# VHH binders against Uncharacterized protein MJ0119, part 6

Target 1, 224 residues: Uncharacterized protein MJ0119, of Methanocaldococcus jannaschii (q57583)
Amino acid sequence: MDSWNMKGSKMVDVNEITKYLPGFNCGACGYKRCDLFAEALLNKDVKLEDCPFLLRERFKENYEKLKEILKIKGKIKKEEKYIGVIDGYEADFLLKPLPNECSCRETLLIMDKKELKVGDYIRYRPLGCPIPHFAKIIDEYHGFYIIHVVGPSHRITGEKIEYKDVGIAIVVAFEGIVEGKVPEVGKTVKFIPKHCMMQKVHSGVVVQVEGKRVYIEGIDLKVF

## First folded at step 14 (VHH; from y5 with S52Y G53S S54G G56S)

Design q5
Fold by ESMFold2 at other seeds, look of step 18:
Structure q5 (fold): chain B 224 residues (1-224), chain A 125 residues (1-125)
Amino acid sequence: as target 1 above (224 residues)
Amino acid sequence: QLQLVETGGGLVKPGGSLRLSCVVSGFTFSSYYMSWVRQAPGKELEWVSAIYSGGSSTYYEDSVKGRFTISTDNAKNTLYLQMSSLKPEDTAVYYCATYPSEEEWLKSFGESDYWGQGTQVTVSS
């Protein structure tokens, strides 16, 4: 876990390679486990012959099969692995802001019925997260508020901005741009919003997709 | 009450170095998840780095890996971010933040922000 990046690089389809490796996890190829060697094969960092056992008669069929698989899958896009920093769970993708926006959009159900309007700044605590957030309301939708998360820059600039404290709010939806594999509508996904201060895995159901732009509802901030 | 106070920001030329400090008070520092987050005006709010207060694991966003080092001094309740090889794109307000333990959260129950006040870092020729 030490120094592991939030997104790792893996060649797609590594499981097909690992299936035909000897499986001894002996380290003779320079990799601690055979699945790591499979990753290195897809990244073209090593040769099949770097595993000393693949050249033995016992594994000749495996060697020939691996040659065919690697030839067919020679230009496979690297798989990126997204791991939540605070929770260690794997996510399906990162969620980035829409173009020219400073955060993913969140849609809030606000419990305290204060008078709120587009352009207002609020302080809220997302249900399921102990960390208060600061946000700007950018739109309204049938009693829900769409927001951008912002930092509390007023503390360093001395700027006189009135932040309305709305207490607990439920995050109903996220909207943003997928970094990673674009999901299908109707699927339950795990994702990390890029603006999340804890890089915690979130979950929800994809209800709209346009290119890499997705709208996710049924948000659960307590992924298990 | 939990307080986080950042210091050490300033103006630095590209390629320069800077050390940010975050002094934590009002909570037991051990067992904290601590992070650095940054934002420039009109830009994405961005997680930068994280550490457990005991130093068991450190984490970095790709763009800062190899240039920034996060560390703690538990005796001083202080989180550090050593920044080197600074680039103009590192210009931002830097905040420290924490994820409270269950015990500390119950004591404060919504009183604390768990964010510091921020410190400005400007990298410019």
Scores: ipSAE 0.362, ipTM 0.714, lowest interface PAE 3.5, mean pLDDT 79
Fold by ESMFold2, look of step 16:
Structure q5 (fold): chain B 224 residues (1-224), chain A 125 residues (1-125)
Amino acid sequence: as target 1 above (224 residues)
Amino acid sequence: QLQLVETGGGLVKPGGSLRLSCVVSGFTFSSYYMSWVRQAPGKELEWVSAIYSGGSSTYYEDSVKGRFTISTDNAKNTLYLQMSSLKPEDTAVYYCATYPSEEEWLKSFGESDYWGQGTQVTVSS
């Protein structure tokens, strides 16, 4: 029985491509071994015709089969692997700030009853992260605060910034730009926010996508 | 109280080198994870490098691989970042940060920042 995934399609790997190559390992295509050539085909670094033997009558059936396989694969890009440093899990993508912003946007539920407004600087500890963060409030929405994470610049001489200490806050959403495969709305995803000090994999559910811009809710630091 | 203090920043020409130090005080140096992060004014807060398990593993952001080296001197409670082949885009305030030990976290819950004060690195011709 062939390998399957949740979409019902067969998985294609280097071994499947290699089976249809001539197998001479001759180097005529610029690669010492045919499995290296197969990998290069999947990466779109070469074309089938770069193997001179695939153009021979003996390999006509192989050539046509490879054309079909690679035509389907032509919509599959080389995937980067994003591995969390602190936990070793693989993420689906990195989450980068929106253009001209200094961090991904985080949406916080702040339980402290302090008066807070846009432009305020806060110190908070994200629930599930032992490291206090410093942030600037950039927006407010129905009792939630949208923030940029910033460095604690108040500690450098010549500057004075008053930080309001709000204690523990829950990060309920992230918003940013995907580096990697753009997800579909409704999917549970694993991601690493680029500003994360621990480079820890986060999970959540994608609720909005526009191009590479995504909004992710249901944030969980326990990854499955 | 846990404190982290960065030093070693300064002005340097492109292609130059600097060595940043982060001295940790207020407890025995026992963190499993220490990192360097950086931020230029109005720019992205960016993770740069990390050292894990007392030096057994090191990690680097792609743009600094081969140019920066992270290390520790555990006897002196000091984290280092050796920076070479510096570029204008490396200009930033550099902070050290730590994942606290369980003992330190329990004793200082909410009181410590686990961030350093920052040191300015400026790369300009």
Scores: ipSAE 0.340, ipTM 0.693, lowest interface PAE 3.8, mean pLDDT 78
Fold by ESMFold2, look of step 17:
Structure q5 (fold): chain B 224 residues (1-224), chain A 125 residues (1-125)
Amino acid sequence: as target 1 above (224 residues)
Amino acid sequence: QLQLVETGGGLVKPGGSLRLSCVVSGFTFSSYYMSWVRQAPGKELEWVSAIYSGGSSTYYEDSVKGRFTISTDNAKNTLYLQMSSLKPEDTAVYYCATYPSEEEWLKSFGESDYWGQGTQVTVSS
């Protein structure tokens, strides 16, 4: 390490970075170990925010220290705005599917007394949206159904997949991966689900955050 | 009754071009939001492009900007997606979709889904 490599400063090395990382070696950032992530940070191959744990309250001080060490401008990013196409409103972030899933998860309250189970296909109109959706039920919990939104692929295959028409359903929650600034629990946020055909801004209250994975309730499908 | 029918899908080589058409019948769409969405089997349902107000505004998902062009021909009630520089990652079923006016929505008799039937696009050597 040479002092002439940085004006008035010591060279930063992997060990100094690693001591402020969470140390879980979880792989969520794309690297199996945190020391490999630290090396990638020094090479500027990744961003601090690629470690989802650094954005949690527990590691806020670590995040700020690492930002100073790496001379990163923090939350400043090349200007990237998320504008709802149909409504023109600005959202805080896009909501992407969880890894290996075909849409964000939606949690539905379905009042129709039809027998429904995991694996069933349904046709429903979300309260607040004029467009019928097609979905596959992926989980159930005490009268709530978690679904993936799907295209009506049966129309191409010619197979007669029966979509159970459940009428109007209430979307009570969204779950997915944030693209953009990760929110804090308890905040009201504006977001665009990537699967939305209208690219309209939704809103809700953040109930749970784990890295970039968020669970949002109190959903409004039409926002100012 | 509203009907949306996509055509123009097929097999093309990487770098090739295709033009998708979506013919709309049962109402005039010149003042409405129209979009293309796509989905490969087991993959993400993905909004691709939209056109608003009869062509006054066009919008594209980042991965297709500069490669795809959305347009309409209002006299033929047809939505187009011109696809160029196609990549294997563009392989999917492509659907057209529309956002109905309040008037058109009220005409619904349980038969309108506002989704097309889909057309398969396959990009491979």
Scores: ipSAE 0.441, ipTM 0.756, lowest interface PAE 3.0, mean pLDDT 79
Fold by ESMFold2 at other seeds, look of step 14:
Structure q5 (fold): chain B 224 residues (1-224), chain A 125 residues (1-125)
Amino acid sequence: as target 1 above (224 residues)
Amino acid sequence: QLQLVETGGGLVKPGGSLRLSCVVSGFTFSSYYMSWVRQAPGKELEWVSAIYSGGSSTYYEDSVKGRFTISTDNAKNTLYLQMSSLKPEDTAVYYCATYPSEEEWLKSFGESDYWGQGTQVTVSS
């Protein structure tokens, strides 16, 4: 009666969830049918408490069973706030790397355009930050360079990594995954890139959104 | 010349402890923002902890809170990270970093990185 995946975890299907929902198909949770809500629960798009009937005494056992089935480790979280450590400013969200990437992507305008290629390692100072960064160029975009920020690991490795010192660069854009409320296109936002060594609040204008993936331009490293 | 030098890394088993040190030389401590960051090969560069304003404000990434303690000895220009209850996911090169004063930045303009060279921490059975 129980379904298991290749790693030995018990699998849960929509029908098992739906059995324990109230079944009124009332739309109060934002879904026209309870089976649609059950699917959203499996996808972690909603909380159990979004069904107002599950909070009633009549459905207490259903609620507890659903928590067990969904493996919900359920502290209700306090309101999340994001405070820049070095500057004390409040941000709207954290910006995380894209899946399987080691930092948010930055797009750089490099003032002294040396012969640079994808795969090159560079040392640059972001205009507005006193701290030089090390980065790997991962792409080129109409004369701009897209990079991942890396640590200066060449100092530990027995192999010597050759880097190019490009001096001051302007960070034109950030791209990453939002942790927090996803903004609308066109909004001016405050954010903290997770890879930022000083956890400094940045600002910019959102120009693309796809799910939690955002592209932010008009970057300012000083927030007002 | 401004330098930051990390020491104290090593190999430990899960549950063990290490204390990292970062000695800053070439100036008297004039910046009170000091931080630890870490990176495993091919993984995310991760801010770990920071100390601000003479130790009255300390900050920790959630995954290390309660296990790591950041501190300074300003007379010795030294930043510490006391690590306990170490886990395999703590394996990384650990770097110290600082946010310099304008005076110290001008003295080291173009020559200093404000990063240390790193120290390897390996947590393995």
Scores: ipSAE 0.470, ipTM 0.766, lowest interface PAE 2.7, mean pLDDT 80
Fold by ESMFold2, look of step 18:
Structure q5 (fold): chain B 224 residues (1-224), chain A 125 residues (1-125)
Amino acid sequence: as target 1 above (224 residues)
Amino acid sequence: QLQLVETGGGLVKPGGSLRLSCVVSGFTFSSYYMSWVRQAPGKELEWVSAIYSGGSSTYYEDSVKGRFTISTDNAKNTLYLQMSSLKPEDTAVYYCATYPSEEEWLKSFGESDYWGQGTQVTVSS
């Protein structure tokens, strides 16, 4: 027997789910009876595949029906919120480093440094941020420098790290992996780079997307 | 001049505890955003925790939530990170950092990094 709510929507209950389970009450899924497993499915505490018999060809129709039923009574996915810690603004996503990299990539326009090369360590202050950064140059592209932000680990050991102080630099682009909803090219976005020491919301325009990898230009560090 | 100095790092076995301290000098300690960040060699620079003292708010990265506690002692001008249930994955250099007020930034423009020196935490047995 079907159950309906007062607005005419069909309500899914334990009995309807139990009807399509194998009914062995075997305990293989961690629950002594199949009706207990059905309740756990409704609460999204387990997956259908935790019943080993639902994966067999004999139960293919049951498995597909249960997938359909459970889609109707879905647990509301908690919406992830990305809130800048220092500024309180909501961002569209968190920007993470590319795999095996120590920070998102930043692309810098360096106003008055005449000779820099890949591998150099620099100190720069991003225009619009009071905090000097330490960085390693990892690439050069059409007169811009691509960098990783690094920590000043030389201070722990007492060793001297040779760095070039390039003064103020403009961060013209970020590149990284989106955690959150991937934007479309041309969208103006708000984001938090994971390496940001203050977790401040940044803004920019998405100019390239490949899967979750994005390249963002037109950077503004003063979104508030 | 604004200075931040971390202490309290060391070698600790898995499951152990450490308390990191960041002593701040050169400005009035009472109303600033302060944070802990960490980096292991070749790994990502990672924001760990922050405290925004104007709102009594504390914030934690997901992997340390429930294990680490950030706090301040204004009488000692000190930021703390109490670390418990330490794991090998917590091995890193830990830095404290601050976002200066306009007044503090003007006093130290060009001379301060707003980062501490760092302190090494090593979790192994």
Scores: ipSAE 0.377, ipTM 0.726, lowest interface PAE 3.2, mean pLDDT 79

Design q5
Fold by ESMFold2 at other seeds, look of step 17:
Structure q5 (fold): chain B 224 residues (1-224), chain A 125 residues (1-125)
Amino acid sequence: as target 1 above (224 residues)
Amino acid sequence: QLQLVETGGGLVKPGGSLRLSCVVSGFTFSSYYMSWVRQAPGKELEWVSAIYSGGSSTYYEDSVKGRFTISTDNAKNTLYLQMSSLKPEDTAVYYCATYPSEEEWLKSFGESDYWGQGTQVTVSS
């Protein structure tokens, strides 16, 4: 890699940054020691303002010096922004599929669900979206269906797939992995599912969080 | 009814080029949101690129920026995806899709999928 990735050079850079940090080793930034925070700064994993003491008047000179040093080293990380392509709205995060899954999980209320079972392929129109979706039912929970979104004709393997047309369905939940800042339970969030063909901003309320895995209910597809 | 038909897929070596076409028929739109999406077997359905009516605004997923170019030819009712510097990771079925206006959606009343049937792109040595 670059010389910036060399072990010796990284240690010198960490020491240079650490000299201007407050030095309390207090853990308030999420790192046990200030040298670990300095390493995180160099890796672009955090921002200077994550140290609460650098925002104090006492440390204003240190803060400005660190900004200059990090600018010279090219380590200042830009704020992440997630903008819906079709709607131009800002989202809080992207929602990715669970590991080794082809889409976020969606939970559907299907009114015309006669003779539906796990493994079936369906065509449905989400209430609030004009575009028919194609999905595979992967689970059932008390009359709701959990699905993966697939392409409009899932014939990539060359096998015939018969899609059951269930008409309008209500998307009641999303489940996936957050790319971005993980939200707190109970917060209303805006998000873009990675599988969304139009990269449209969705909204909902976070019901459960486990690491980066989130379950979001109260879905609104009309964020425009 | 609205039909979208993709062509131009095929087998190509890494570093090669292909141009995908999506011919729109059955409706005459004055403007489009048009997109390309792709899916490889067992992989994520992935938005690739989009263009708004008139071709003035184009958008690309990060992994294809600088390699793919989306465009339209209004006289031919055709959407294009020019793909260059192709990689094995670009192997997938490519679909074109459109987002209808409310007026156009109401006229068709659920008879269209607003997707094409797909065209296979395979990048291998």
Scores: ipSAE 0.503, ipTM 0.787, lowest interface PAE 2.4, mean pLDDT 80

## First folded at step 18 (VHH)

Design yb1 (from y5 with A97V)
Fold by ESMFold2 at other seeds, look of step 19:
Structure yb1 (fold): chain B 224 residues (1-224), chain A 125 residues (1-125)
Amino acid sequence: as target 1 above (224 residues)
Amino acid sequence: QLQLVETGGGLVKPGGSLRLSCVVSGFTFSSYYMSWVRQAPGKELEWVSAISGSGGSTYYEDSVKGRFTISTDNAKNTLYLQMSSLKPEDTAVYYCVTYPSEEEWLKSFGESDYWGQGTQVTVSS
């Protein structure tokens, strides 16, 4: 997202807010980084004055600019009804990829114990979904694999990518950025991952929150 | 036997139009949900649009609503995505993906991947 300009298609984004914040990443506002505070401002979870540096003389111009930007955001940037396309259920929020990543992160328990490593491409069917997914392994932790879901681009690029077919895998966690009201740790939530091909509602338990970044475990996937 | 084939991609200037086609063979077309998804290299895999097989209910991601139109022609077993007012941000490989009926899925035991091969759309001056 941050690598290209979405000129004219939206009024405000996190990068515009972050540009005017002090940038110290000090945690005084309750968020570890200023970009997380910027996201919380857009979500109306905090007020500008929660950053104590914005109240100092040095940052008065920044503070006034941010007030103007956030006044506009409060009037036009909110559509919080999220309905699953194929199932008709209402979700609490959409889950977007982390900045500069190609999908939400999924954590897989892979039943067929193949020799797998970071960088490998796999084909798997998530337990609870009829559609096989294609993925790239981006990390490994004690036999769990963290992946990005990708399209099967090898079919048109001619690149010789060997997708290891691991059969059925259990999706045990999702990680991404909330679009909507940020949940509290410990809550059972309903969400739609942006990369979901049929925009189906998922559920799980929130185990970590940092601004709008959430880690959700205990994933329940419904299939027809 | 089961196959989805996209065509209609190409290079187009900003503001231009393209129509993507996805020809489906090897299963009954009219009862399936079908989607268009897209991905540029190293960028988000994005759901773009979907259509139900019966009744023709259509769904769009916010950024394409009003610019793209999804449709089907059941006699030709073809899914379409009519794209207009194209922007550089629409540059991606576009895939058609079908959600199989329970009957078709049980017959195959999920062995088909239900994806097309993809077609490249490039919007550049």
Scores: ipSAE 0.607, ipTM 0.827, lowest interface PAE 1.9, mean pLDDT 80
Fold by ESMFold2, look of step 19:
Structure yb1 (fold): chain B 224 residues (1-224), chain A 125 residues (1-125)
Amino acid sequence: as target 1 above (224 residues)
Amino acid sequence: QLQLVETGGGLVKPGGSLRLSCVVSGFTFSSYYMSWVRQAPGKELEWVSAISGSGGSTYYEDSVKGRFTISTDNAKNTLYLQMSSLKPEDTAVYYCVTYPSEEEWLKSFGESDYWGQGTQVTVSS
């Protein structure tokens, strides 16, 4: 079980540790990715030497840097940060649904033409994510569809709701309420939508701000 | 064929406890991450908790920290969510969702959505 009172700080330290690891994501240490090994190092679940590549002359300076970082980590005053669960990256803010809405709004470009209208339920795979999503179309705008992400409740409710399978769709925008410092129009931001099932960091460009309500375009689901 | 099946939902009084299970079948239990998400009718779809494939890292939404515990039993191919100090606002359909490994994704491309069917949790007096 991880320490719940310092998870954000551990994720920031994880990123610092990860950049000095070899980066091969080879699994030789017992973890599929080097960032997972970095997390385990910070939690004291493993030793640096469990990565066999760190013991090689090529990585001697990396190894010494990592020893210094791990020895000093307890002296670093860390602020709470918004850290993606699956990716370990820092976001600028969390994005919440608009009041009384069940998810942030996503705007989709749907590649496979369908007869779609407001109120339809769809199944789509966001380009850049392996996990199909279920959604309800709540509006349309110049050939784009605005949706709420929903759970597949048809599986348990007994109501017969048919989700139109639209295949791969491009998420071109997010809209929601900022938790944290409201960004300026024109800035590139990193954010975590609260409805994201994997709490993964997204990125985009802020194009509209009204109070805490923001509209973000140029979406990249794969932030590094 | 990848399949996720949730069980353990039901009606419980405020302050009570419930244990959700998600049994995974059709591949080796080796997902990169697994999550519990929940949604009440007309309400927010909400990430609740996640656990890394190694089982070494667990994560919780703030409203459930200290009350819920996520865990795995690899021998049973099962993900658990132990819920205690339940509140009416915990009422929802709970789903398990998995982030597939590359191998799992390639084997199930176009055939699986990586979601369970859901299990209803109702907290009321």
Scores: ipSAE 0.582, ipTM 0.825, lowest interface PAE 2.0, mean pLDDT 80

Design yb2 (from y5 with F109Y)
Fold by ESMFold2, look of step 21:
Structure yb2 (fold): chain B 224 residues (1-224), chain A 125 residues (1-125)
Amino acid sequence: as target 1 above (224 residues)
Amino acid sequence: QLQLVETGGGLVKPGGSLRLSCVVSGFTFSSYYMSWVRQAPGKELEWVSAISGSGGSTYYEDSVKGRFTISTDNAKNTLYLQMSSLKPEDTAVYYCATYPSEEEWLKSYGESDYWGQGTQVTVSS
């Protein structure tokens, strides 16, 4: 099943093509209505010339316009829209992991720091989210911990991994690779971390940009 | 108090099919928001599919569209993931997860983690 964003984009494309078709709904092309023929054109199931009226002198301008529109749609990628699944909000981009990493990096302020070190596995509840997360600490920085979010694989593999329960933690930053339009430093952005179980729109302020790599602080988790 | 238990994983050859089940107990099964996520060793934690809203709308990550189907059986308090045309890249532990209502969250006092135990899916020649 297609996302609702993809369906909306298809409808806009169908309507634009239908606008320049003759509009007779005559069935001569094999479709009952011209909008169905427009859908078939987008699917590349038919040729524009399968509508016999588009080759008539009275429709010459329409035919040329449709050729231009179909050529542009074939050469220009449609801009993707990113809509949160659980919340329905629009995001500016998806945030993907850095190369060879298993999740976006999150930076945590842990309220009860019980002898934590790089390599430790933790269980934490993000302040503002009802769902506990599991993570591996990959670095530390001035009392903050940088983590990768992981699944609780210890439950099925029988691996002897102790997940330290650190209680509530504040997610103070995200870091990853932008899929979409790269933002400017200082802008407030909305984004969806690819690893998010709810595909929830998050927000924050861009602090650093290097190519597509972005560091975002001031995180607001809108889970409710 | 809330429990989610996944079953139906196993070994299959490329092109094969599996049906995952997630049986839910200890809360009202409403299909409000339930999802499948997956992770292979050393690979990204990846949202796969969700069923959300009062109408049970379904959503899929691009790489599984047309191959996977999410559904529910409210009489059995069960979430399903029908997987077809499986590829080696689908190899992972699959988890079901749910979003609690405020009332359910308050009853647990934050002790439940709203994740299942996971079930292993391996696609190999």
Scores: ipSAE 0.556, ipTM 0.814, lowest interface PAE 2.2, mean pLDDT 81
Fold by ESMFold2 at other seeds, look of step 21:
Structure yb2 (fold): chain B 224 residues (1-224), chain A 125 residues (1-125)
Amino acid sequence: as target 1 above (224 residues)
Amino acid sequence: QLQLVETGGGLVKPGGSLRLSCVVSGFTFSSYYMSWVRQAPGKELEWVSAISGSGGSTYYEDSVKGRFTISTDNAKNTLYLQMSSLKPEDTAVYYCATYPSEEEWLKSYGESDYWGQGTQVTVSS
């Protein structure tokens, strides 16, 4: 597995580079030991060809392996910073929709349980947010409703959509795909859902991680 | 009541330009944040641009930066989105939205949606 050193810009440890150097510690490259040369390679202070033994046929495979390892390190980029527009806070990552879905999934606790079913369209105000949201119910889960956030497009197209006004709802979870560093289960995280109209930083606790897919509970909106 | 009304949408060929307007009306006006959001049918609802603060700081989603310009005319209570170099991917309903102050929100008791009605932008050959 690749790793970062304490400087944060290196993906490959000096030990991995040293494995493929000749190991003679001869000083021909200008460094007394091969591990010092490996460190200099990672810092881009020297070229692979400064080791004269790597140019020889006997070390051809070592040279090619080192070239590939250093190519990977040279293409690793720093993590992007994610700053909330309305609040100026730094988030750990963006949260994107699952593949082929139009928004992150939100899980709602709806206090006034009208006759709601999968496929219904609702209008709700999230507790802690002044902005009414429009959503489609995509699933029911242990007495909660999983939704996709939608825009109020019916206002312009004349499409007849019966939005049920459910009043206040509590957003208890988010689910989506991480853009950024994938968090560990149990960590408190800050994130920006891609569909958020304010680009506001949210917080919560990671409950499940599968690759880049995460499920986050304990949601805090910090509105007003 | 607070109302936001978008106009200026239409059909435009790729590479063309369009200016959206959002006229704000009502008895209470106090907002430090206004934004444009968009959604195509069955696609992601996405934030596009915002203007905020006393100095009118502007913010843009990466895919529109350099092509779109957000601005206001406070004397006319109007928010603008100047769109240029339009692409088929910009096809969507565009909404104007605001984030009310706590004072404005409490006065309204949730009477307003804080969204506009939307205006359709279609970019096609």
Scores: ipSAE 0.358, ipTM 0.709, lowest interface PAE 3.6, mean pLDDT 78

